# Ledger of designs, part 40: VHH binders against Putative glutamine amidotransferase MTH_191

Target 1, 304 residues: Putative glutamine amidotransferase MTH_191, of Methanothermobacter thermautotrophicus (o26293)
Amino acid sequence: CGIAGVVYKDGKLHSVGADMTRMLHALQHRGPDSAGFAIYGGLGLEENDYLLNIEVKDKPGLLDMVKETVELVSPIGSDEVIPSVENHIIYRCRITLESFSQLKPLIMDIDSIDDVIVLNGSHSFEMIKDVGSVLEIADRYDTWSKKGTHAIGHTRFSTESIVDRYHAHPFQSYIIPDITVVHNGQITNYWKIREPLERKGHIFETNNDTECIVHYVADKLASGYSLEEALEQSVKDMDGPFSYIVGTPQGVGIAKDQLGLRPGVMAENDEVFAVASEEVSLREVMDTSEVEQISPGEVRVYEI
Short names: E, the ipSAE of ESMFold2; O, the ipSAE of OpenDDE; V2, 0.75 times the mean of E and O plus 0.25 times the DockQ between their complexes.

## First folded at step 19 (VHH; framework vhh_vobarilizumab_d1)

Design ctl (from n5 with R98S W100S H102S Y105S; at its last look DockQ between E and O 0.02; V2 from the best seeds 0.00; counts 0 for: pae O 14.1 > 2, placed apart)
Fold by OpenDDE, look of step 19:
Structure ctl (fold): chain B 304 residues (1-304), chain A 119 residues (1-119)
Amino acid sequence: as target 1 above (304 residues)
Amino acid sequence: EVQLVESGGGLVQPGGSLRLSCAASGFTFSSYIMSWYRQAPGKGRELVAGISTGGNTDYADSVKGRFTISRDNAKNTLYLQMNSLRPEDTAVYYCVASISTSSGSSQYWGQGTLVTVSS
């Protein structure tokens, strides 16, 4: 799998959607699979507003049911339907909640509807993930026009997981607002990591180790760890070959396993901090002379 | 102009071995991910193996343990060592480059080389 992240240091809006599209496309060496984006800083939502992305099977009455379910909790502001593949649509709607704590329960309610899956709910970033090539997805969702301060992204290489929208990266945790992760690798001590989190009351939706990573990091942050500290601790606690990139409203971080079994590179200049699984991805946003290898066990973080 | 030229294909008996080569030109070979794809008769193209710029490799489950992808950056050549070949490995094998340039990124395909595994 290919992973990438980019941060503009000035905290201003840039064409990060286009950047990430190019970065991910550079990583892609497979045919149609899946790809995903988390684009931060460009949504401009009001306080307590959230954007839901919902996969809905294209059958009569189902979308109405989704809307009715949402409206029980929140009025729907703006909404749109995005055509997708395999007789599914992506429904996006803006909602207003009294508190962040209401988001997960609403998502669960919507998920209870047959042939409906909530892909994510977000306040400060836009989630885009789908089946297909990077460019197909880019065209479908117009990632080229998306503005933001930073972004992370993923393109799938392996057949280790189910290829669909729901299982595509990024993964989000709702322990804290707007944290995402893209992952290349495997956590071999998965259950050892998951069980303590579950004991704390965190609810897992899948058995995907990527979900475990994002919950782990989110839990650490909720406990008072900095992003860097959380990532460093993850490198100590998690076993297996992995490299992963985390996105938060504040920035991006990358962690590499202690043995360096998955690739990771970084480039940085006065304007941009970028990380990826391969150098070719970084070349899309800066000069190759600035590229550095991330060492085994090393963590790199940039927060605006 | 980007060029990928495969060689090494041919007829081999089950259990035999072949080594495919791909000569690359027209781009900085060492900077890009390279892959082998194959297309069997009546089937779609599928990834066989990939190798990153750092030498990280990925394989289809069907070829794990039997095939080895490697690269020689000094020679601008990609290799696929195929051992323990099976009839189901019969296909046209393509060398593929994922290339990023100042104008964007693209995927380039060779013309392919036929591998036939038959007794």
Scores: ipSAE 0.000, ipTM 0.238, lowest interface PAE 14.1, mean pLDDT 91
Fold by ESMFold2, look of step 19:
Structure ctl (fold): chain B 304 residues (1-304), chain A 119 residues (1-119)
Amino acid sequence: as target 1 above (304 residues)
Amino acid sequence: EVQLVESGGGLVQPGGSLRLSCAASGFTFSSYIMSWYRQAPGKGRELVAGISTGGNTDYADSVKGRFTISRDNAKNTLYLQMNSLRPEDTAVYYCVASISTSSGSSQYWGQGTLVTVSS
């Protein structure tokens, strides 16, 4: 499994979709069975608008049920259907809500429809995650043309079973707007981290430890921590080997466990900051002799 | 085939003790986070206690100081020692094995063992 991140320092739109496609493709070693992107800064949505990203089984009448459910809450502003594999489509629609707090309840209502899964809802980033190779997904969603200020991504490979789209990285939390995480490794005290969050009333949809990470960081930010402080505390609280990258509307953060067993490199020049599991990925967006290993226990934040 | 088989449930008086066991097979036990959940009649499932692969433990507030989770990786067995039992501890108790990595996740549930606390 590989993770990558890229940030343009000037805060303007760049071809981060193409950058991340090249970075993730460089991490591809065998037939990967999923990949994912969070591409920030390029959606250009108006205030109070959100993009819903919904996996729908391709059967008669089901998409109409999804649209009817959405329309109980918001008129649909624009939409599109992206054909996918395994007898599914990806339905995307723009909606308008009175506040962010309406988003998760709507997602839960849509999720209650059999054979329908909301992959995410967002304001400031586009989530692309699907089954297939990096290049197959890039063609399906046209990632090459996506622009933004920063992006994070993940690729997985396996010789075993087919992964589903919902459990692919990035993972998102709705405790605060538009926070995502990609992760390499394992959180061995996962339930110790999860239990206090559930006690506060936060709802976990999966048993994936990356979901645990994103909820933890989101909860700390909601409690007034800076991103750097939240990541520093995570390194103290979480057990087991891990490296993760968090995306927010303002930038990215990285954290590596105190043992430092998972690979990670980063580099920076006058235009871009980049991080990746392996140097070959990082060099797709930057050619420099100044590549740094991420140190055990290191936290790094780049906000634009 | 993954199997989790709980045992040790039964009827006990308030203030009494029970020890639950969960025998595991069909997976690498030492690589899984192990937990006990419970479900009282008419209630949702509730996390009671968990133990990480490294042996770190945690507990729901309602059972802290009364329940002790432990694991024996050599015997592929999870335990829950329940002391000072109260009527509100009455529930079906489930053994749960979880693994979550960046590559995927799996969770397995046992069939449960009933604990009834009444006079």
Scores: ipSAE 0.000, ipTM 0.198, lowest interface PAE 13.6, mean pLDDT 86
ESMFold2 (binder alone), look of step 19: mean pLDDT 85; pTM 0.835

Design p1 (from n5 with S31D; at its last read DockQ between E and O 0.94; V2 from the best seeds 0.00; counts 0 for: pae E 2.1 > 2)
Fold by OpenDDE, last read:
Structure p1 (fold): chain B 304 residues (1-304), chain A 119 residues (1-119)
Amino acid sequence: as target 1 above (304 residues)
Amino acid sequence: EVQLVESGGGLVQPGGSLRLSCAASGFTFSDYIMSWYRQAPGKGRELVAGISTGGNTDYADSVKGRFTISRDNAKNTLYLQMNSLRPEDTAVYYCVARIWTHSGYSQYWGQGTLVTVSS
């Protein structure tokens, strides 16, 4: 799979949706699969508002059940239905919560409904995950027009895990607000990493190692680590071939495994910090003369 | 005004113990991640120990089993119990408060307290 991230250093709104679309498209060497985006800084939600993305099977009455479930906790301020593939819709709704701590319980309640899966809830970034090519998804969600300060993204290859929206990247953790990860690789000591997190009370939704990564990083951040320190520690603790990119409201970071088994490159100038699996992705937003190879075991972070 | 005031530092012999305290004021202490950093002479700052808002703790490998971080939210105080101190633990220790929000993170640093481990 391919991963990418981009940060505009000025902290202003840019066409990061378009940038990420181009970056991911450059990484897509195979047919339709899945792709995902986390676009930060452009949602402009009010305080205590969150955007829910929910996959709902297209059957009579099910969406109403979802809405009713949401309304038990929060009024729905606005909503939209996005047509998708295979008799599913993506339901988006804006909700208001008293506290961030209410978000995960609500998500769990919604997830308890058959044929319903909450893709995520967020405040400072827009999550876009779907099945199809990067360009198809971009058109479907109009990622071309999405603005933000920074973004991360992922495109899957068909030979990997089950192609669905739920398992598509980015993955989000709710240990801290609005942290996401896109991942290229495998954590071979998965249970060694997961078990301590579970002992700390963190709840896993899947057995995907990418979820483990985002919980790991989030837990470190929640324990006092900086993003850079968290990533460095992950490189020490996690085994296997991996490269992953983290998104936070503050910026983007990339980590590469100790052996450098998965690719990672970065480029930086006065305006942009960009990272990706391959140089061709970076070319979409920067001059190639600025490209650097990320060394094995190395991490790179840029925070606005 | 936000204040983090460290205390408890001093000179101690190898194998000795110290207990650092950090008194916090000017912000909602219970909402913040608290941690101890240290900076040895000629070295960069490094995380020593952290404690989440929920009470989960994490430690640098170099201090695991020797140091214990704890917090008292009612007293707005962070502690670091340091046992079996070593010369390499000599550093200025800083209390840090950090909170992650939807806008990123905010943090505050204390002025630090010097811990010297020497024979």
Scores: ipSAE 0.911, ipTM 0.967, lowest interface PAE 0.4, mean pLDDT 95
Fold by ESMFold2, look of step 20:
Parts: structure tokens; C-alpha cells; sequence
Structure p1 (fold): chain B 304 residues (1-304), chain A 119 residues (1-119)
């Protein structure tokens, strides 16, 4: 598996979709895989607008049921249907909610429809994740044209022809708005991390390590930690070999476990900060001879 | 105009207790994550305790079991009950308010109140 992140320091729109596509492609192995993007800063949504990203089986009447369910809560603004593999479409629509607290309940209502899975809902970033190679996904969603201020991404190789889209990275938490994580590795004390979060009333939808990480970070932020403090605490609390990148509306954070067994590199110039599993990925967005290894236990935060 | 005004600091003996208060105005208090930070001489600011909008609390390891954070949304007031105080707790204590919106977040810091723990 491979993870990558890119941040433009000037806070203006850049071709981060193209950047992340090249970075992930450089990390990709043979065979069918999955890939995912969280592209921040480019959606340009009005206050209280959200983009829903919904996997719908391609069968008569089902999309209409999804639209009817959404319309009980919000008129649908612009929308789009993107064909995907295995007899599914991806339906994307813009909605308006009175508050962020309405988002997760609406997602759960839509998820209750058979053969429908909400991949995410968000305001400040676009989630693109699917099965297939990085280039297949890039063509399907036109990642090449997506602009933003920063992005994080993940790719994984597999011998399987089809894998579950929902469990592809990034993962998102709804504890607070628009927090995403991409991750390599394992959390060997997973239950010890999950149990306190569940006691606070946080709902886990999977047993995936990455979901645990994103909920942990979001919960610390919701409890008054800064991003850097949340990441520092995660390195103390979590066991196992891991590296992860967190996306927020204002930037990215990087954390690596204390043993430092996974490779990870970063580089920075006057314009860009980038992080990736391998140097070949970094060189897709900057030409530098001075690449820094991420140290065991290291945390970094870059906010615009 | 956002204001956070701490009070309740002072000089106490080791083993003593203090209760800090933070009076908040200029924002919808119940929408904000509230926390206490402290800064000892020559050190950086560190989180002491936080309380979410839903009332969930979190504490630094060094204060667990000794300090209790609470909030009164009707009075727009944040509290920190500090028991079993130690010399290491000597610091300026800051009230901090943070809000996460769907497009970003912001934070506000109070001026701080000094707590000195010495014999």
C-alpha cells in the first residue's frame, strides 16, 4: 500500500488532482487495485452546502428512491452520475442542510436503502475512491482536472478483481466536519483504542484500523486538542507499525509509529510540501535532491 | 466581540484545591469545544483538560483523577476543579474555545490566570 499528501503553501487553487494522480500512480503495483483521493479546497460550496457521494446499484428505480430520500431533507442542487464497475453507478449531489448535525442522520437514512451505500458527505473536500488502477479511477472521475489547496491519497494493489469501495481509503469521521485519513500498516492494540471511543457514544461502522484512526483523531480534536497534539497522543497510544496522513480543511498532518518500520519520506520547497511512502512519488510534484525520511515517532502538521 | 475571562487563580499549598472559572461571551457557547491549557515558566502551552460540545471530557495524564473539567451552557461558563495540587501544576491557565465548521475552524484564548503551588 502507498500513501501520499501534497499541500500548496499559498492557499490558492492548484491542480492537486493531477498532482495526486501522478503521485499515486508512481506508487502503484501490478494488477487491479483500489485508490482514493481527498481533494481539499476546490469544491467552492456555499455555506451549509454539502456534496453527497453515493454508490448505487445500476437497476431500475433505485436512483429515484435515493433522490426521494434526499429530497425529504433538502432540494437537490447540481448532480452527476458516474458509471463504475460491477453494475454500480456513483451518484453525486449537492444539498443544503441547516447544520452539520443533520449530515450523518441523512447518510444513515440513505444507507438503509438496499443496494445503496453512501461513500461520504462533505463540504470542504471531494472524496474520490473506487476499485481499479489509479489511472482507471483518474479517467473515470477526471481527477486530472480537480483543483484545490491540498490533497491526500492512498493506493493498494490486490489480486482480487473487485473489492469493497466503502473500505477503500480515505476514511472519514463525522465527529467533526471533514476529517479524513489514509493509512499504511496495522494498529495492533486496536480494541484498546476503540473501546474508549465507543464508550463516548461514537459509532463504528467497520472493524478497519483506518476508521479507528480517523475517529481517534477527530475525537481528540473535538475534545480540545490541536491537530499536532492529537497526532502526538496517537503515537503514544497506538501500537504497531503504521504511518498515516490526516486531511483537514486547513491542511494535513502526518504521524509515524515509534518503531518506524514503514518507509516514509517528505520534502518541501517554497511552494509545496509533500509526503509519500516512496521518493519516486514525491518527485512527481517537486524536483528535489534533498528528501527527508520521516523519523520513528515523528509528527508533522502543515496548515495553510 | 469574543471574550474569555479566567478567574480563580492564586497561591496554594501543595495538596490544596482551587476552582478556576472562565466567563465567555460573544459567541454561542454551546457550539464550542472548551478546554483549559497551561503554560509553566519556560515551557510551551499544554492541554490540561477538554470538554466537547456533547459533554465528553478528556484529561492530560498528569492531571487525571485530580482535575475535573465542566461546563454550564446556561451560564456560558467553563470550570476546572483542581484538587491535590502539586508544585508541577504551577502555571498560567488559559481558557480556550474552539469551533469546527464545515469550512474550517477558529479558536479563542483568554488572558490566563496564574496558579502557584508552593509551600
Amino acid sequence: as target 1 above (304 residues)
Amino acid sequence: EVQLVESGGGLVQPGGSLRLSCAASGFTFSDYIMSWYRQAPGKGRELVAGISTGGNTDYADSVKGRFTISRDNAKNTLYLQMNSLRPEDTAVYYCVARIWTHSGYSQYWGQGTLVTVSS
Scores: ipSAE 0.604, ipTM 0.857, lowest interface PAE 1.8, mean pLDDT 89
ESMFold2, look of step 19: ipSAE 0.589; ipTM 0.850
ESMFold2 (binder alone), look of step 19: mean pLDDT 88; pTM 0.880
OpenDDE, look of step 19: ipSAE 0.908; ipTM 0.966
ESMFold2 (binder alone), look of step 20: mean pLDDT 88; pTM 0.875
OpenDDE, look of step 20: ipSAE 0.904; ipTM 0.964
ESMFold2, fold request of step 21: ipSAE 0.578, 0.583, 0.570; ipTM 0.851, 0.851, 0.849
ESMFold2 (binder alone), fold request of step 21: mean pLDDT 88, 88, 88; pTM 0.885, 0.882, 0.883
OpenDDE, fold request of step 21: ipSAE 0.908, 0.908, 0.907; ipTM 0.966, 0.965, 0.965
ESMFold2, last read: ipSAE 0.499, 0.524, 0.538; ipTM 0.818, 0.828, 0.833
ESMFold2 (binder alone), last read: mean pLDDT 88, 87, 88; pTM 0.882, 0.873, 0.880
OpenDDE, last read: ipSAE 0.910, 0.911; ipTM 0.967, 0.966

Design p2 (from n5 with I33L; at its last look DockQ between E and O 0.75; V2 from the best seeds 0.00; counts 0 for: pae E 13.1 > 2)
Fold by ESMFold2, look of step 19:
Structure p2 (fold): chain B 304 residues (1-304), chain A 119 residues (1-119)
Amino acid sequence: as target 1 above (304 residues)
Amino acid sequence: EVQLVESGGGLVQPGGSLRLSCAASGFTFSSYLMSWYRQAPGKGRELVAGISTGGNTDYADSVKGRFTISRDNAKNTLYLQMNSLRPEDTAVYYCVARIWTHSGYSQYWGQGTLVTVSS
């Protein structure tokens, strides 16, 4: 698996979709099964608007049922259908909610429909994740044209465990708005991390250890930690070989396990901060001789 | 516009208890993450406890089992119950309000209240 992140320091819109596409493609030394993007800063939604991103089996009546369920809560604004593989469509719609707290309950209602899976709902970032190669996904969703201030991404290699759209990275937490994670590695004490979060009443949707990471970070932020403090504590609490990148509306954070077993490099110039599993990926957005390896136990936060 | 006013600090003996309060105004209290930080003489500020908008709590390892954070959204008040106090708990305690929104992060600090734990 490969992970990457890019942040433009000036806080203006840049071609981060194209950047991330090139970075993820460079990580594909072998045929991948999936890729995913979180592209921040470019959606331009009004304050109470959200984008729902929904996988729907392509069969009569299902999309109408999804729309009816959404319309119990919000009129549907602009929407879009993107044909995908395996006889599915991706339905995207803009909605208006009275508060963020209505988002997860609506997602759960939509998820209760057979053959329908909500991939995410968000305000400040666009989630793109699907099965296929990076270039196939990029063309399907036109990632080349997506603008933003920062992005994180993930690509998975063909010989790993079962993959589907929902379990592809990035993972998202709804404890607070718009927190995402991409991850390479394994959290070997995930039950120790998960159990306290479940006792607080946080709901886990999967058995994936990346879900533990995103909920942990979001919970620490919700409890008053800064992003840097949350990441520092995660490195102390989590065991196993891992590297992860967290995305927030204000920037990115990077953490690496205390043993430093997973690859990762980063670099920075006056305009861009970038991180990637491999140098070849990082060089798609920066041409520099000053590439740093991410140190064992290192945490780094870049907020615009 | 935002005001956070701590109270309840003072001198207490080791093993004793003390309750801090933070009166909040100028914002919708129930929408903000609330926390207590402290700063001991000659030290940096450290997180003591946090409480989410939904009432979920977290604590620094040094205070787990001894301190309890709580909030009363109807009274716009944050509390810190401190039991089994130790000399190393001596610090200025700060009430902090935080919000993550789609537009970013906002953070507000009170002026602090002094807690001294000494025999």
Scores: ipSAE 0.000, ipTM 0.259, lowest interface PAE 13.1, mean pLDDT 86
Fold by OpenDDE, look of step 19:
Formats: sequence, C-alpha cells, structure tokens
Structure p2 (fold): chain B 304 residues (1-304), chain A 119 residues (1-119)
Amino acid sequence: as target 1 above (304 residues)
Amino acid sequence: EVQLVESGGGLVQPGGSLRLSCAASGFTFSSYLMSWYRQAPGKGRELVAGISTGGNTDYADSVKGRFTISRDNAKNTLYLQMNSLRPEDTAVYYCVARIWTHSGYSQYWGQGTLVTVSS
C-alpha cells in the first residue's frame, strides 16, 4: 500500500486534489485496486452543514428509504447521485445538524438499512474513495479540480482484505470532527489497542486495524493530546509494521513504527510539507533534494 | 472571557501528595475537554492528564497509576490528585480547556501553579 499527505503552509486554497492524484499515481506500481482521498479546506460548507457519502444498492425504493431516514433528523439541502458501479450508486447529500454529536447516530441509523453503507460524513473535508486505479478514480470524481489546504491519500496494491469502497482508505472517526487516517501496515496487538477504546464507549464498525488507528488518535486528541503527542504515543503503544498518515482540519501527521518496518519519507520547503511511503510520491510536489527519511519510531507533523 | 485559575501547588517531599484545583469561568465548563499540562525547567510543555466532557480520562505514561484527573461540572472545577510524587514531577502545572470545531481546536491556558518535589 502507498500513503501520502501534503500541506500548503500558507493556509490558502491550492490544487491539492491534483497534487494528491499525482502523488498517489506515483505510488501505484501494480494493477488497479483501490484509492482514496481526504481533501481538506475546500469544501466550503456552512456552519452545522455536513456532507454524507452513502453507498446504496440499486434497488427500487431503497434510495427513497435512505432519504426518508435522513429527513427524520435533517432536511436534505442538496443531493446528487453518482453513477452506479456493480449495481450500486453513490448518494451524496448535504444535511444540517444542530450539533456534531448527532452525526454518528444518524450514520448508524442509515447503516442499519440493508444494502446501504455510509462511507462517511464530513464538514471540513471531502472524502473520495473507490475501487479502481488512481487515474480512473480521479477521472470519475474529478480530483484534479479539487481545491484545498491539505490532503491525505491511499492506494492499495494487494487484496489482503475485502476490496470495496467501505473498506478502502481513508478511515474516519467521529470521536472528534473530521479526522482521517491512511495506513500502510498491520497492528499486531490490535485487540490490546481496541479494547480500551471500546471500554470508553467508542463503537467499531469493522475489524480493520486502520479503523483502530483513527479511533486511537482521535481518542488521544479528545483527551487533550496534541497531534504530535498522539502520534508519538501510538508509536509506543502499537506493535507491528506500520506507517500511517493522519489528516485533521489543522494539518497532517505521519507516524512510523519503532522498527521502521514500513517506509516513510518527508519533504519540506517554504511552501509545502509533504509525507509519503515513497520518495517518488514526494517528487510530484517538490524537488528530490528536499526529501528526508523518517527514522524508525519518528513522527512528523505540520499544522497550519 | 475564559478564565482558568490553578491552585494547590507548592513544595512537597518525594513520595508526598498534592491536589491541584482549577477554577473555570467565562465559558460552559461542562462542554469543554479539560486537561492538565506541565512544563519542567528546561523542557517543553507536556500533557499530564485529560478528561473529556463524557468523563473519559487519559494519562501520560509517566504519571499513570499516580495521578488522577477529575472534574466537577457543578462547581466548574478541574482537579488533579497527585500521589507518590517524584522529583521529576517538578514543574509548572497548567489547566487547559480545549474546544473542538470543524476548523480544528482552540486551547485556553491558565497561569499555572508551581509544584516542587524535593527532599
């Protein structure tokens, strides 16, 4: 798997969608599998508005059921249907909630509908993840035109797990607003990490260790840790080969396991902070002379 | 205006105990994540303990089993019970309020209270 992140330091809107597309494409060494984006800063939603991405099986009346379920909690301000792949459609709708705390319950309600899966709900970033090559997905969702301040992304090489939109990276946690993770590796002490989080009341939807990572980091942040501190603590607590990149509304961070079993590199200049699993990805947004290897157990964070 | 006022700091011998308090005002205390940070001489600020609005707690590894963070929302007060104090716990301790938004988070800091652990 390949992971990447990019931050523009000036806090202005840039073509981060295009940047991330190029970065991820550079990481694709094998055939198409899946890819995903979290693009921050460019969505421009009003206060208390959220964007839902929902996978819906193409069955008569099912989309209506989804809409009705949403409307019980929130009016639908706008919506669109993205063309179906494999008898599924992607339904995107803009909703308004009174508080962030209402988002997860709504998502759970929608998820309870058969043949319906909420891919994500967000305010400050746009989630794009699908099956296919990076370029196919880029064309399908027009990632080239997406503006933002920063982004993270993922591309998958191998079928170690179920290849679908729901299990594709990035993963989001709803413990805090708009946190995402892309991950390359495995958490070998997964249950040791998950159980304390569950005891705190955090609900897991999958057994994917990437979900565990995002909940872990989110929980630390929700406990008062800085992003850097949260990542540092994760390196201490989590075992196994891993490298992961976190996105928040404020910036991006990368963490590498203590033994450095998964790759991680960073490049930085006056304008851009970028991280990735491989140097070739960073070359898409800056010169090679600016690339630095991330040391085992090291974390790097940039917040705008 | 957000106000955080720490108290309870002082000089204590190794193995001793202290209880810090933080009086909060100027905001809805129960709606904020509250934390204790500390800054030792020559070191940066570090998280000591945090408590969410829901009452979930977390601790730095260095203080686990020795420190307890708690909050009384009715009194708008945050507490840090510090037991088995060590010289390395010597620091200025800060009460911190954190509010999350979709643009990130903001933090408010108290003036701090000095804790000195020395024989």
Scores: ipSAE 0.467, ipTM 0.813, lowest interface PAE 1.2, mean pLDDT 92
ESMFold2 (binder alone), look of step 19: mean pLDDT 87; pTM 0.870

Design p3 (from n5 with I33M; at its last look DockQ between E and O 0.86; V2 from the best seeds 0.00; counts 0 for: pae E 12.2 > 2)
Fold by OpenDDE, look of step 19:
Structure p3 (fold): chain B 304 residues (1-304), chain A 119 residues (1-119)
Amino acid sequence: as target 1 above (304 residues)
Amino acid sequence: EVQLVESGGGLVQPGGSLRLSCAASGFTFSSYMMSWYRQAPGKGRELVAGISTGGNTDYADSVKGRFTISRDNAKNTLYLQMNSLRPEDTAVYYCVARIWTHSGYSQYWGQGTLVTVSS
């Protein structure tokens, strides 16, 4: 798997969608599998508005049921249907909630519908993840035109797990607003990490260790940790080969396991902070002379 | 205006106990995540303990099992019970309020209270 992140330091809108597309494409060494984006800063939603991405099986009446379920909690301000792949459609709708705390319950309600899966709900970033090559997905969702301040992304080229939209990276947690993670590796002490989080009342939807990571980091941040501190603590607590990148509305961070078993590199100049699993990805957004190896157990963070 | 006022600091012998309090005003206390930070002489600020709006707690490894963070929303007060104090716990302790938004988070700091652990 390949992971990447990019931050523009000036806090202005840039072509981060295009940047991330190029970065992820550079990481694709094998055939198409899946890819995903979290693009921050460019969505431009009104206060209390959220964007839902929902996978719906293409059968009569099911989309209507989804809409009805949403409308019980929130009016639908706008919506669109993205063309179906494998008898599924992607339904995207804009909703308004009174508080962030209403988002997860709504998502759970929608998820309870058979043949329906909520991919994510967001305010400050746009989630794009699908099956296919990076370029296919880029064309399908027009990632080239997406603007933002920063982004993270993932590309999968090995079939170690179920390849579908729901299990594709990035993963989001709803413990705090708009946090995402992309991950390369495995958490070997997964249950040791998950159980304390569950005891705190955090609900897991999958057994994917990437979900565990995002909940872990979100929980730390919710407890008062800085992003850097949260990542540092994760390196201490989590075992196994891993490298992961976190996105928040404020920036991006990367963490590498204590033994450095998964790759991680970083480059920055006056304009851009970038991280990735491989140097070739960073070359897409800056010169090679600016690349630095991330040391085992090291974390790097940039917040705007 | 957000106001955080720490109290309870002082001189204590190793193995002793202290209870810090933080009186909060100027904001809806129950809506904020609260934390204790500390800064030892010559060192940077570090998180000691945190408590979410839902009451979930977390602790730095160095204080686990010895410190307890709690909050009373009715009194707008944050507490830190510190037991089995060690010389390395000597620091200025800060009460911190954090609010998360879709643009990130805002953080407010108290003036701090000095805790000195010495024989």
Scores: ipSAE 0.657, ipTM 0.882, lowest interface PAE 0.9, mean pLDDT 93
Fold by ESMFold2, look of step 19:
Structure p3 (fold): chain B 304 residues (1-304), chain A 119 residues (1-119)
Amino acid sequence: as target 1 above (304 residues)
Amino acid sequence: EVQLVESGGGLVQPGGSLRLSCAASGFTFSSYMMSWYRQAPGKGRELVAGISTGGNTDYADSVKGRFTISRDNAKNTLYLQMNSLRPEDTAVYYCVARIWTHSGYSQYWGQGTLVTVSS
């Protein structure tokens, strides 16, 4: 697997969708499996507006049921249908909620419809994830045109199974708004991390260790930790070979396991910070004359 | 305008107890997580305890079992009960509101209250 992140320090809109597409394509080593993007800062939604991102089986009448379910809570402001593979469409719609706390309950209502899976709901970032190669997904969703302040992304390859869209990275937590994670590696003590979070009442949708990471970080932020403090604690608590990148509305954070068993590199100039599994990815978005290896146990946070 | 005003600091003997209060105004107190930080002389600021909107708490290892964070949403007040105080707890204690929104985050710091633990 491959992970990447890019941040423009000036807080203005840049072509981060194109940047991330090139970075992820440079990490692609085998035939298609999946890829995913979280692109921050460019949605420009009004206060209390959200973008829902919904996988719908391409069957007569099913999309109408989805729209009716959404419309019990909010009029649909604008929407889009994106054809995808495996007899599915991706339905995106803009909605208005009275508060963030209404988002997850609405997602759960929509998820109750057979053959419908909500991929995410968000305010400040756009989630794009699907099966296929990076370039196939980039063409399908037009990632080349997406603008923002920062982005994180992931590519995955499998020789044995088909990855579904929901379990592709990035993963998102709804404990607090708009927190995402992409991850390379394995958390070998994930049950030790998961159990305390479940006791607090946090609901896990999957058995994926990346979901464990995003909920852990979001919970620490919700408990008053800074992003850097949350990541530092995660390196102490989590076992196994891992590198991960967290996205927030203000920037990105990176963390690497204490043994440093997974590769990771980063580079920075006055305008841009970038991180990736491999140096060839960094070269897609900046001059790599000063490339740093991510050290064992290293945590780094870049906020706009 | 967000305002956080700490009180309850002072001089206390080792093994003693002290209760800090933080009066909050300028935001909907019950909707946001709150925390206490401290800064000892010559050191950086460190998290002491945090409390979520749902009442879940977390503590620095150095204070677990001795300190208790709590909140009274009806009075817009955050508390830190400090028991079994040690000289290394000597610091300026700050009340912090950390607000995560879908447009970003903001954090607000009080002016601090001094706690001195000595014979």
Scores: ipSAE 0.006, ipTM 0.301, lowest interface PAE 12.2, mean pLDDT 86
ESMFold2 (binder alone), look of step 19: mean pLDDT 87; pTM 0.872

